# VHH binders against MLP-like protein 328 (MLP328), part 17

Target 1, 151 residues: MLP-like protein 328 (MLP328), of Arabidopsis thaliana (Mouse-ear cress) (q9zvf3)
Amino acid sequence: MATSGTYVTEVPLKGSAEKHYKRWRSENHLFPDAIGHHIQGVTIHDGEWDSHGAIKIWNYTCDGKPEVFKERREIDDENMAVTFRGLEGHVMEQLKVYDVIFQFIQKSPDDIICKITMIWEKQNDDMPEPSNYMKFVKSLAADMDDHVLKA
Below, E stands for the ipSAE of ESMFold2; O stands for the ipSAE of OpenDDE; V2 stands for 0.75 times the mean of E and O plus 0.25 times the DockQ between their complexes.

## First folded at step 16 (VHH; framework vhh_8k46_1)

Design V2 (from U2 with G35A; at its last look DockQ between E and O 0.74; V2 from the best seeds 0.79)
Fold by OpenDDE, look of step 16:
Structure V2 (fold): chain B 151 residues (1-151), chain A 123 residues (1-123)
Amino acid sequence: as target 1 above (151 residues)
Amino acid sequence: AVQLQASGGGFVQPGGSLRLSCAASGFTFSEYAMAWFRQAPGKEREFVSAISWSGDTTYYADSVKGRFTISRDNSKNTVYLQMNSLRAEDTATYYCAADEWIRFGTPDEYDYWGQGTQVTVSS
């Protein structure tokens, strides 16, 4: 079994890449209301909400289990990409490295691709691969679509 | 039933070219990333190339960069691997694989695998 890896996927979305990027970059506080079945809470631990390097704590439900995730945010406005650097939380009990990158790319006037990259390394060989977390983050991007479009 | 049928392998001289094809059926092809792997005798299976469902994202092993090109035609449910400037070390059985996303480092986790097609590069 592999001890580390990278997952890359693309989620088709509608509308404007800028609107989606803005949601993930600067409007994280809307997540509980938009996709409450996934995200129940988010708080700023350090920094400003939309600042590069900010640390946030997320309360979420993955595979029916409530979990907590602490991450350091990286912002790349030029590429409309946000990076969640895993610091602490349930997923980090299994993984030494857990970085998730969301990039929003306009493909046509009405169609977007959200490119998701997940970089991971297990804490040890006995830990499972984070496929379930990849499915989770895919679902976040997909389910946010309707809410962004309505905004 | 899911099927991945690879073709296009054969014998070629160094510097030659081959084009592999992998025809998929039994699943929604346009929703899956596709990848090529290869395995030489006595060696582990290694990643060669991958392409996202849209085709907008492609990856190549360092050993094949600049020589191989992956592409796909979703209307034909087919993924291709254009192999140029072939070398002896490219000799291997090539496999097509499908997954919900592109996986690096975990080849065994790909959802579907096709039968291999033999590529032999020899003078």
Scores: ipSAE 0.900, ipTM 0.942, lowest interface PAE 0.4, mean pLDDT 96
Fold by ESMFold2, look of step 16:
Structure V2 (fold): chain B 151 residues (1-151), chain A 123 residues (1-123)
Amino acid sequence: as target 1 above (151 residues)
Amino acid sequence: AVQLQASGGGFVQPGGSLRLSCAASGFTFSEYAMAWFRQAPGKEREFVSAISWSGDTTYYADSVKGRFTISRDNSKNTVYLQMNSLRAEDTATYYCAADEWIRFGTPDEYDYWGQGTQVTVSS
């Protein structure tokens, strides 16, 4: 029997929620150029690049360790939210559920919040909670901020 | 040392109001999420409410939605729980907790816990 849980936090960003959302929804090919010390590559595995239900593979470095992650994405344009639903990868060796939701919310004309929700369940009680992955995804959002067209 | 000091409990009639405070020290309060839990004698500790570090994201247990309001003042390192329309079922010790993010499902894993304040709702 395995422990499960949810983490919720926020990353303050600048500019337009729509443009930040589109970066995460549709423009993942720009991630290696913008934040290449975190993300080395993103490739399409199944479906269309910017479609709901598409499967993408991410090559990234977390705490100095190269990892691979395969996700099916769920797109919620009404709430400007993208869910990366974990299918395979290094993280799935430790977790049987790993879903990360990025939601972009306009707070004022130039200020937005990226609300990050991580839904998880351990493979077993001996596995660590995914706190390092939560720190990692927060850093992706924060570091992408300067690379999004703000007007 | 980290301290979370809950206060503002007391005895109140059904339908009454109380405001709980939880004063924090020993960590960077403005970077932490805060939560309220409660525990009645002989029962499991249960989630009441949580608030993100910025104060913009809040959550409430279904049993308290519409009656309780969580808020925070980062300049005073304090989280509050405004409790309105109190019922006998709200009788419990109320605890505040702190973590880098709001946690659901693993309440014992919050980094810091207060000693609690008693709320008693009785005719």
Scores: ipSAE 0.700, ipTM 0.871, lowest interface PAE 1.1, mean pLDDT 92
ESMFold2 (binder alone), look of step 16: mean pLDDT 80; pTM 0.792

Design V3 (from U2 with T106S; at its last look DockQ between E and O 0.86; V2 from the best seeds 0.78)
Fold by ESMFold2, look of step 16:
Structure V3 (fold): chain B 151 residues (1-151), chain A 123 residues (1-123)
Amino acid sequence: as target 1 above (151 residues)
Amino acid sequence: AVQLQASGGGFVQPGGSLRLSCAASGFTFSEYAMGWFRQAPGKEREFVSAISWSGDTTYYADSVKGRFTISRDNSKNTVYLQMNSLRAEDTATYYCAADEWIRFGSPDEYDYWGQGTQVTVSS
């Protein structure tokens, strides 16, 4: 019954960490075509597709329920990490903090790990921990794997 | 049925070393993160260390950083805690836990817990 916490896991991926990072950093407009059962749309609210500080709106299906999520992103090219900081949406009805960090790490010429860190705080103690959203973001990373061009 | 069997505890003098083991069965060990926690009498259970399923990501409580090392062997379904430079303050029951991901701030939400092994540091 924690009010706040952090989840950390790793998703094994194939190919180039740089190309996977570019997809998550700059090319979210390709998500509906690649993983449309998860992501039905991504639109720019402010900035550009590849801009640090851009605000994007995601239309997605989580646990069979269509939801909307608005985030501001932070780009860390040195570590090949992008942070989606939650601003508005269905998830923010449960959480006052919801920040998800995707970091892409090359382990060998063809093997990558996507390290996912989720930082969260509940709106109140009656809200569930966001385990369903952690499972969801793991699935996004895993299912995008086959749709990234390999070096 | 899932089992986590912690072992390797005992009595040791200050400055000594112990190696704890936690043998796992009943789940796909190579897909799970593992953690070590400890509880002294009259105190809350506290985080000690955690390791990702791949073994590449590790975390340590500040009180044990530089003295304890977590590792895992997926071929043996076992996680280890090497404890060096032990102090009286390390006296506790040590528990291993497993979950699909590493959790901070919500220890009650780990999927599986072992029964614990006692570590006593005294002269």
Scores: ipSAE 0.651, ipTM 0.851, lowest interface PAE 1.2, mean pLDDT 91
Fold by OpenDDE, look of step 16:
Structure V3 (fold): chain B 151 residues (1-151), chain A 123 residues (1-123)
Amino acid sequence: as target 1 above (151 residues)
Amino acid sequence: AVQLQASGGGFVQPGGSLRLSCAASGFTFSEYAMGWFRQAPGKEREFVSAISWSGDTTYYADSVKGRFTISRDNSKNTVYLQMNSLRAEDTATYYCAADEWIRFGSPDEYDYWGQGTQVTVSS
């Protein structure tokens, strides 16, 4: 079993990379209404909602279990990428490092790829790899597609 | 049934080249990341390279960077590993693997594995 690693996936999406990026960068407050089966709440803990370095707390459901996640946000407008750096929460009980990067790349006029990078390190060797969380974040990106398109 | 069939291995002198191929069937190839791993006798299986379903993202082990190139042809359900400037330490059984995403640094969790193809680099 690996102690650390990086997961990388590409989720195909439709429409505009800019619109998707905006949703993840600046419109996190829409997440509970858009994908409520995944996200139930988000609050700002420190900073401004769409500011680099802001700290947010998420209430979400993963594998049928309600969880909490505290993250520090990094914004890269040049590459249309947002980084969620894990600080506290249920996932951080098993992981020492948990960074998730969403990057939106326009591939054609109507097609987008959301590149998701998950950098992780276990708290110890007995902890499981975070495959379930990778599936979770993939599902977030995929399920947001319809809502962004309708906006 | 899922099948990954690797080919292209063989004997080569140091500095030589080989091109491995892995033909996939039994799953939607274009939705999976593909990877190459290798295992030398008495050593653990190690990551060599991986490529996303689109081909836009690739990863390489440090030991093969600049020498190996991974690519894929989704119309042929095939992933390739071009191995140049081969060294004795590249001698191993090479395995093709498939997963929902690229797992860099995590060799044990790929969904599907193929049979190995032997690569021997020797003078």
Scores: ipSAE 0.867, ipTM 0.922, lowest interface PAE 0.4, mean pLDDT 96
ESMFold2 (binder alone), look of step 16: mean pLDDT 79; pTM 0.788

Design V4 (from U2 with E109Q; at its last look DockQ between E and O 0.77; V2 from the best seeds 0.78)
Fold by ESMFold2, look of step 16:
Parts: sequence; structure tokens; C-alpha cells
Structure V4 (fold): chain B 151 residues (1-151), chain A 123 residues (1-123)
Amino acid sequence: as target 1 above (151 residues)
Amino acid sequence: AVQLQASGGGFVQPGGSLRLSCAASGFTFSEYAMGWFRQAPGKEREFVSAISWSGDTTYYADSVKGRFTISRDNSKNTVYLQMNSLRAEDTATYYCAADEWIRFGTPDQYDYWGQGTQVTVSS
């Protein structure tokens, strides 16, 4: 069995947890305009755009290299959490399991955290740990902050 | 230079308590997650507890849940481990570690490690 692990961190954000959650849950079409140096496109592959179980394809640049990622999403409105479960893409050449959970938690009227949990398993023991992808997803959350409505 | 200095170890009877401290310097403590690990002679280092940079997210190994409490004071650059209801199997050298995020499954990948403090629970 190949090496597996989990990373957990928090990104401090401003404004409304509900509005940040809505961006990640339902408004992925706004990502290229907001953070286009990271995300160049998001398209629907299967299901409805904002539904649990929908499959979307992301075109992004990580460490200066353009990549493609196909994910099935799981929506948890009660906890304001969305899970992107890896199906295909450049990352899946290195990882057998790659699931990323973004949860938005209101700490005070203007202060939020985005809790990021990355669950992973290598394809084999010779593959690198996905530290570069964890850094990348932290940057997505941090850079999106300025582009979400504040309340 | 980065330093993680663990202290507060000692000898204690079963059922007793100890409080470990790990003082940090040489990095921005408030940006780092902290972990406690332990190693008994002849065994691999094992996870004990971890705390996020904000202090809001904590984790515990099943063997210590309900008995140990991790906390941090960012104003003092210090992480703590309150150990209650100690048992003989808690005897080990305890190490603190720091990383940009909490890691499970690959503890050898933490950025910084402290020199350990000995905890001995006997008789």
C-alpha cells in the first residue's frame, strides 16, 4: 500500500462566510475573472452547475505549469463546506486519492476562516507528497478574498 | 536560527499530571501549526496532538483523548501539552514540531523539530 496522509490548515478571510461559500459552491464561473493567474477556466462536465454530485473540469496554472483537473463535488450546506473529489487530471497521475474540502466558518461579524482539508494517497511510494497542491489551494482561497462581497 | 525548546518533563506516578511547554524562536510562530509527538525506546515516533496556527483546530491520538489538552499562546511563542491521568504507556521522550499546516501520515515532513523532554510514569 502506498503512502497516504491528510493536510489541514486555515486561511483568514474577511466578510461573510455565506458569500465566500456561495463563490466556491455556485459561482465558479467567476474564478477566471477574479483570479485568472491561477484559474483560467471552469466548465461543467456532468450534472447541473450548482448541484451536489456535479462534475466540473478546471484549467489552472500551478507552479507555472498549466494543468487540468476533473472533480466530482459534494455540497454540505449545513456546514458551508464543499468537497472537490479528484477524478482525473495531472494531479491524479501522482495521486490515487485527492480530495479537497473547503469549509467557511464565521468567527466574528467581519472575520472568517476557510478551513482547508486535503486528503491524499500517492499512486506509489516514489511519488512526491502534494505539498505544492496544498500551497496552490491556500493561494486560491487567499487571493479570492478581495473579490467576494464584504458585509 | 530556529529553536523549539521543550520542557516540563519529569517523573510522575500513574494518575498524575504534567504540563509540557515548547518555546519557539527563529520563525513567525503565529503562522505555524504545532504538534506533539513521542518516542519510547526501540519504537517509532508517534503522533500525540496537533493545533492549527489560530488555535481553533485541534487533534489528538485516540490513546490520549480526554486526558491530554493542547493549547498555544501566540503572544509567548509557546505551545503547551497538559497531560492528566498519566499511565505507564505514556512514558516517552516528547517532541514538539512546527509546520505550515497540520500533517497526518508523514510526520517526518514537519519543517522544524525540538529536542525532546523525558516523561517517565512508573509505579
Scores: ipSAE 0.688, ipTM 0.863, lowest interface PAE 1.1, mean pLDDT 92
Fold by OpenDDE, look of step 16:
Structure V4 (fold): chain B 151 residues (1-151), chain A 123 residues (1-123)
Amino acid sequence: as target 1 above (151 residues)
Amino acid sequence: AVQLQASGGGFVQPGGSLRLSCAASGFTFSEYAMGWFRQAPGKEREFVSAISWSGDTTYYADSVKGRFTISRDNSKNTVYLQMNSLRAEDTATYYCAADEWIRFGTPDQYDYWGQGTQVTVSS
């Protein structure tokens, strides 16, 4: 088994890459209402909500279990990409490195893809690979589609 | 039933080229990332290349960068590996694999695997 790796997936979405990027970049406070079955809360711990380097704390449900995640945000407006750098939380008990990048790419006038990159390193060899977390973040992107489209 | 059928392997001299093909069936090909792996005798299976379902994202092992090119044709349910400038160290059994996403660095976790095709590079 590998001790580290990178997962990359592409989630097909509808509409505008800009609108989706805006949701993930600047409208995190809408997540509990939009996809409450995944996200129950988000708070700013340090910095400003839309600022590069801001630290946020998420309350979410993964595989039926409530969890907490603390992350440092990186913003790349040129590429319409946001990075969640894992700092603390349930996932970080298993992983030493947990970075998730969401990039939104316009493919046609009505179609986009959300490229999700997950960079991970286990705390030790006995920890499982984070496939369940990749499924989770993939589902976040997919389920947000209808809400962004209606906005 | 899921099937991945690889072909195109064979014997080639150093500096030569081969093109591997992997024909997929039994699943929605256009929704899966595809990858190529290889295993030499006495060695562990190693990642060679992978491509996303859209084809927009590709990855290569450092050892094959600049020499190998992965591509796919979703209308044919086929993934390809163009291998140029082949070296003796490229000798291995090559495997095609499918997964819901690209797993870089974790060869044993792909959902579906095909039977291997032998590539032998020798003078």
Scores: ipSAE 0.884, ipTM 0.931, lowest interface PAE 0.4, mean pLDDT 96
ESMFold2 (binder alone), look of step 16: mean pLDDT 80; pTM 0.790

Design V5 (from U2 with F104L P107L; at its last look DockQ between E and O 0.80; V2 from the best seeds 0.80)
Fold by OpenDDE, look of step 17:
Structure V5 (fold): chain B 151 residues (1-151), chain A 123 residues (1-123)
Amino acid sequence: as target 1 above (151 residues)
Amino acid sequence: AVQLQASGGGFVQPGGSLRLSCAASGFTFSEYAMGWFRQAPGKEREFVSAISWSGDTTYYADSVKGRFTISRDNSKNTVYLQMNSLRAEDTATYYCAADEWIRLGTLDEYDYWGQGTQVTVSS
């Protein structure tokens, strides 16, 4: 069993990469209303909502269980990428490293790809791989599509 | 039933080339990342290369970078591995695999695995 690894996936989305990037970069407060079945709350712990280095706390439901996640945000406007650096929370109980990167790439006038990279390291060898969390973040990206398109 | 059928293996001299193919059926090919792995006798299975469903993202093991190229044709449900400048240490049974995403590192827990095709590089 691997103790660390990287998951990479691509989620097809519609519309503008800029709109999707903006949603994830600066409009996290909209997430509970947009995808409430996944995200129930988000609060700013330190910094500003759209600031590099900001710390946010998320309340979400993964595999039917309510969880909390604290992350430090990194913003890369040049590449339209946002990074969630895991700091604390349920997932961090099993993972020492948990970094999720969302990058939005325009492929055609109407189609984009959200490239999701998940970098992880277990707390110890007995911890499971975070496949369930990869599925979860994929679902977040996919389910946000309709709401971004309607905006 | 899911099937991954690899082909294109054979015997080549060092510096030679081979092109492996893996034909997939039984699942929505265009929604899956594809990967190539290899296993030499007495050694553990190792990651060789992977490609996203769109083909836009590719990864290679350090040992094959610059020599191997992964590609796919979703219209044919096939993933390819072009192997150039082959070396003796490339000798192995090569396996095609499918997964929802690319797994990098020591990860080899892909959803589906095909039968292997033997590649032998020898003078």
Scores: ipSAE 0.910, ipTM 0.947, lowest interface PAE 0.4, mean pLDDT 96
Fold by ESMFold2, look of step 16:
Structure V5 (fold): chain B 151 residues (1-151), chain A 123 residues (1-123)
Amino acid sequence: as target 1 above (151 residues)
Amino acid sequence: AVQLQASGGGFVQPGGSLRLSCAASGFTFSEYAMGWFRQAPGKEREFVSAISWSGDTTYYADSVKGRFTISRDNSKNTVYLQMNSLRAEDTATYYCAADEWIRLGTLDEYDYWGQGTQVTVSS
């Protein structure tokens, strides 16, 4: 039961790293239609839909429970990486720090990986490690796969 | 039943090298991240190195960076630790561990642990 840590994994995906990156960087409005059992809504709180530093609010279901998450994003086009930095929401009741980085890496003409890095710190020692949120974000990337190939 | 069998330990003089192996069975090795940890007598277990399921992402403790190299062969269900420029303070039991993802800073949450192999660095 550490108070802070980092999780890192990779999700194998198909197609174009650029198209997958575009979905996560710029096209979050398509998430409810594509993976609506996970993501019920995404709204812009501040900034533009596709801008670095924009603040977005996510309505999602994690382990059968509806939750809300507010994040400020950082865009790194050179590495095809987007960072969601946690500001507010149900997850922030358990965590002081919750930053998730999605990076899309082309491995071959039709094979990519999404590298997911989650940086976290508990609010206090009594809080659980955020393994459930890591499983959740892995499932988002995996389930979005066939919807990017169709877009 | 899951098994992680670490081997390749032994006695070596300072400045020497050893190669540790950890053979895995009872789970889908190619879906798991692997880590190496060590525990010296009277000390807490500490992180040494980790590698993602694909082998593309690696991490090292500062104390071993530049001297140790982690690698894996998914076709042999085996993770390796090449240990160069060994020092007396590297003396410990070395354990391999497996989890669905790399965990840094949270050692007690790895799913599976091996029994370990002894490394002794002494003149």
Scores: ipSAE 0.735, ipTM 0.878, lowest interface PAE 0.8, mean pLDDT 91
ESMFold2 (binder alone), look of step 16: mean pLDDT 79; pTM 0.788
OpenDDE, look of step 16: ipSAE 0.909; ipTM 0.947
ESMFold2, look of step 17: ipSAE 0.696; ipTM 0.865
ESMFold2 (binder alone), look of step 17: mean pLDDT 79; pTM 0.784

## First folded at step 17 (VHH; framework vhh_8k46_1)

Design W1 (from V5 with L107P; at its last look DockQ between E and O 0.85; V2 from the best seeds 0.84)
Fold by OpenDDE, look of step 17:
Structure W1 (fold): chain B 151 residues (1-151), chain A 123 residues (1-123)
Amino acid sequence: as target 1 above (151 residues)
Amino acid sequence: AVQLQASGGGFVQPGGSLRLSCAASGFTFSEYAMGWFRQAPGKEREFVSAISWSGDTTYYADSVKGRFTISRDNSKNTVYLQMNSLRAEDTATYYCAADEWIRLGTPDEYDYWGQGTQVTVSS
């Protein structure tokens, strides 16, 4: 079993990469209303909502279990990429490193790819790989599509 | 039933080229990342290359960068591995694998695996 790894996936989306990027970069407060079955709450712990280095706390449901995640945000406007650096929370009980990067790439006038990169390292060899969390973040990106399109 | 059938292996001299193909069936090919792995006798299976469903994202092991090229044709449900400038150390059984996403660092966790095709590089 591996102790660390990187997952990379691409989620097809519609519309504007800029709109999707904006949602993930600056409009996290909309997530509970948009995808409430995944995200129940998000609060700013430090910084501003759209500031680089901001710390946010998420309340979410993964595999039917309510969890909490604290992350530090990195913003890359040039590449339309947002990085969630894991700091604390349920996932960090099993992972020493948990970084999720969402990058939005315009492929055609109406089609987008959301490239998701998940960098992870286990706390120890007995911890499971975070495949369930990769599925979870994929579903977040996919389910947000309709809501961004309606905006 | 899921099937991954690899072909194109054979015997080549150092510096030669081969093109591997892997034909997939039994699942929605265009929704899966594909990968190539290899295993030499007495060695562990190692990652060679992977490609996203769109083809926009590719990864290569350091040992094959610049020599191997992964590609796919979703209309044919096939993934390819063009192997150039082959070396003796490339000798191995090559396996095609499929997964929902690309896995780097976890060679045994892909969802589906095909039968191997032997590649032998020898003078």
Scores: ipSAE 0.919, ipTM 0.951, lowest interface PAE 0.4, mean pLDDT 96
Fold by ESMFold2, look of step 17:
Formats: structure tokens, C-alpha cells, sequence
Structure W1 (fold): chain B 151 residues (1-151), chain A 123 residues (1-123)
């Protein structure tokens, strides 16, 4: 029988929650230049860079292996949260549900957190839990921090 | 060597209170999420509560919401479970667990587990 679950963590970041949120919500085209060792490309498949419901394709390296991921995003400006809903890609060979929510919360004038929620369901019982993907998305948030502070 | 030592269990009447403690060593406690689980005889282990490394995010099983409060003190490497308005169905062995992030839906996949402490609620 297939297993499902949810992972939740927090990544401490510096600066403005609104600037960090804008990067993830609207400025994915800046990811290759900022964190190119993780993200080699982001392409709009449908919609615009800042559109709710846009479909984007990510080319990335996870655990030293190039992968591709296609997602449809949902934008929640009131909570400064963006959801990437998995459609296709290497991760979807293991998972039939893979949704990642990035929420940016201002804790003090210079301290924020990125709350990461990963909702998943395995394709079948033989698949591993997506711990490697959770580590990956945590590292994306952490490594992007320096490039939002510099802006 | 990682150790999670749960304590504070005991016997209590229905409606009473207990506070469980789980002291941690062998890892950087302030970087780990913590959880409480319980198992009654003949039943599967079930989720009770979890808390993020910062303490800002908490989750509770529906059966304990409003009665139990999870908290942590990173300076003491300790997570707590304040248990109020105890009921007979709360009788179980309570376990603390640690992981790099909160895991919901897959309770047995936490990286580290404590030995457990017995809570018995009876007249």
C-alpha cells in the first residue's frame, strides 16, 4: 500500500521577507545566476514569471545528478507563500504527489524564516521517502539568502 | 552516541495533569525537530505532537488538541509535553523522537528515538 506524508522545517534567512518572497514568487529567472550549482535553468512553459497558475520547468542538480521538474505554481500573497505543485519530472517517477510550499515570515527587522512544507505520496511502497529532495529544497533556500541580501 | 531520555510519566486520575520531559544529547539539539508519540498495548504507535527546531511551528493530533502543549528549551536540550485534562484513552507509553524536520504521516521514520515513559490514567 502506498505511503504518504508531510515534511515541515524552517530555514533562517536575513533581510526582508517581501524581497525573499518576490525572488521565489516572481524572479525565478535569477536562480541560475545566483545558485547555478543547484539550478542550471528555469523555463516558462505556460503563463508568465509572476503568474498564479504558471507552469515552469526547472533543470537542476540533486545529489550530483541532473534532473528536470515541471510544476504549476500557486501564489498566496497574503501569507507570502508560493506552492510548487509537481506535474512531471524525475521526482514524479518516485512520487504521485509532490507539492512544496515556501512561506516567508518576518521575525524581526532583519531576521526571517522560510517555512518549507513538502506534501508527498509515493508511487508505490517500493519508492523511498523523499528525504533527498527535502535536503535539496532546504539548500536552495539557504544558498539563495546571500543573493537576496546583496540585492 | 545519540540519547533521548523521556521521563515524567506516572499514575494519575482522570482530569489530572502530567509533564513529560525528554533530555537529548549526542547531536545539535537546536537544529532538530522533536516529536512525541505514544503506544498503548495492542495498538500501533501514534503521533501525539511535534515542534520545529525554532519552537515556532507545532502540530498536535486531534485527540490531544487543547489538552496537551509541546514546548522546548534549546538551552537545556529538552523537549516537554504538558498533558492536562488526562483521560483513560491517554494511557500509553510515550516516546520522544528527533529528526532534521517534522515528519507527519510516517511516525516510524524519525532518525532518533527515546526509550519511552509510561503514563497510566485510571480511577
Amino acid sequence: as target 1 above (151 residues)
Amino acid sequence: AVQLQASGGGFVQPGGSLRLSCAASGFTFSEYAMGWFRQAPGKEREFVSAISWSGDTTYYADSVKGRFTISRDNSKNTVYLQMNSLRAEDTATYYCAADEWIRLGTPDEYDYWGQGTQVTVSS
Scores: ipSAE 0.748, ipTM 0.885, lowest interface PAE 0.8, mean pLDDT 92
ESMFold2 (binder alone), look of step 17: mean pLDDT 79; pTM 0.780

Design W2 (from V5 with G35A; at its last look DockQ between E and O 0.79; V2 from the best seeds 0.81)
Fold by OpenDDE, look of step 17:
Structure W2 (fold): chain B 151 residues (1-151), chain A 123 residues (1-123)
Amino acid sequence: as target 1 above (151 residues)
Amino acid sequence: AVQLQASGGGFVQPGGSLRLSCAASGFTFSEYAMAWFRQAPGKEREFVSAISWSGDTTYYADSVKGRFTISRDNSKNTVYLQMNSLRAEDTATYYCAADEWIRLGTLDEYDYWGQGTQVTVSS
């Protein structure tokens, strides 16, 4: 069993990569209203909402369980990519490294691909791989599509 | 039933080329990442290459970079592995695998696995 790894997936989305990127980069406060079944809250712990290096705390539901996640944000405007560096929370109890990167790529005038990269390392060999969390973040990207399109 | 059928293996001399194919059925091919693995006698299965459902994202093991090319045709439910400049150390049974996403590193827990096709590189 692997102790570390990288998951990579592509989520097809509609509309503008810029709009989706903006949502994930600067409009995280909209997430509870947009995808409340996944995200119940988000707050700034340090920094500004759209600042590089900002620290945010998320309240979310994964596999029917309420969880908390603290992350440090990295912003790459050139590539329309945002990185969530895991700091604390339920997922970090089992993972030493948990970094999730969302990159939005325009493929056609109406079609986007959200490339999700999840870099992970277990706290120890007894911990499970984070496949459930990959499914979770994949669903976040997918479910946000309708909300962004309506905006 | 899910099926992954690999073909195209054979005997080649060093420096030769082969093209592997893996035909998929029983699942929505266009929604899955595909990967190639190989296992040599007495060795562990190792990652060779992977490709996203769109084909836009590809990965290669360091040992095959620049020599192997992964591609796919979603209209044919087939993933390919073009192997050029083959070496003796490329000798192995090659396996096709499918998963919802690409798993990199020592990861080999893909959802579906096919039967292997033997590749033998020898002078």
Scores: ipSAE 0.914, ipTM 0.950, lowest interface PAE 0.4, mean pLDDT 96
Fold by ESMFold2, look of step 17:
Structure W2 (fold): chain B 151 residues (1-151), chain A 123 residues (1-123)
Amino acid sequence: as target 1 above (151 residues)
Amino acid sequence: AVQLQASGGGFVQPGGSLRLSCAASGFTFSEYAMAWFRQAPGKEREFVSAISWSGDTTYYADSVKGRFTISRDNSKNTVYLQMNSLRAEDTATYYCAADEWIRLGTLDEYDYWGQGTQVTVSS
């Protein structure tokens, strides 16, 4: 017995969709310096740093609790989208599926949105829906905004 | 206080059309996703359609794709559902709902719900 679902939202950002996409696609090493209260570290586990199919490990703080997350990424340059597919970590204790897609879409010369899609399935019916993780990833996108526009 | 008032329901023959409206107050409408659900007597509430805060992203249940269109007007704090080519199986109470993000799947976790408006499709 399992429950699954999908969450979708949009985060308004400023500047260039290409620069925001590059940050999430290729520049994860800059996250601790930019939003260190959320992300304390990102390391490569397998593959090349900026390649499709690479595996990275994230050290982060969600609702005041340090957590670890291991993901395999899919890169879609045509749509400026990166997918983080959950492999291991604290979130995977609650969820058997946890995939997060960040897509960057230019709306006007200086306005973009980050479309966030979270695909999830609970480990069992007793687990809560992952609203806390959706709130967390929204805040990552929103807080990174100030650190891309200056570049 | 939060209010979601759905209207525009009624009696219509098969093949007819209706336009539902849901007027919102008591929260920042332009920051919220909106959705339509329906519930027929003796059945579970089911998802019909959803729209992101920007209006850019929309979703439809398979049973209504091509017949229903969701839209929103953030200046009027209103979400709409245009229902064309109505069938007897569309008979239900239609509810609007609001949340910080679109939720697809388990469906009952939206923050705010309206009272609903009745749609009856029969000859």
Scores: ipSAE 0.713, ipTM 0.872, lowest interface PAE 0.9, mean pLDDT 91
ESMFold2 (binder alone), look of step 17: mean pLDDT 80; pTM 0.790

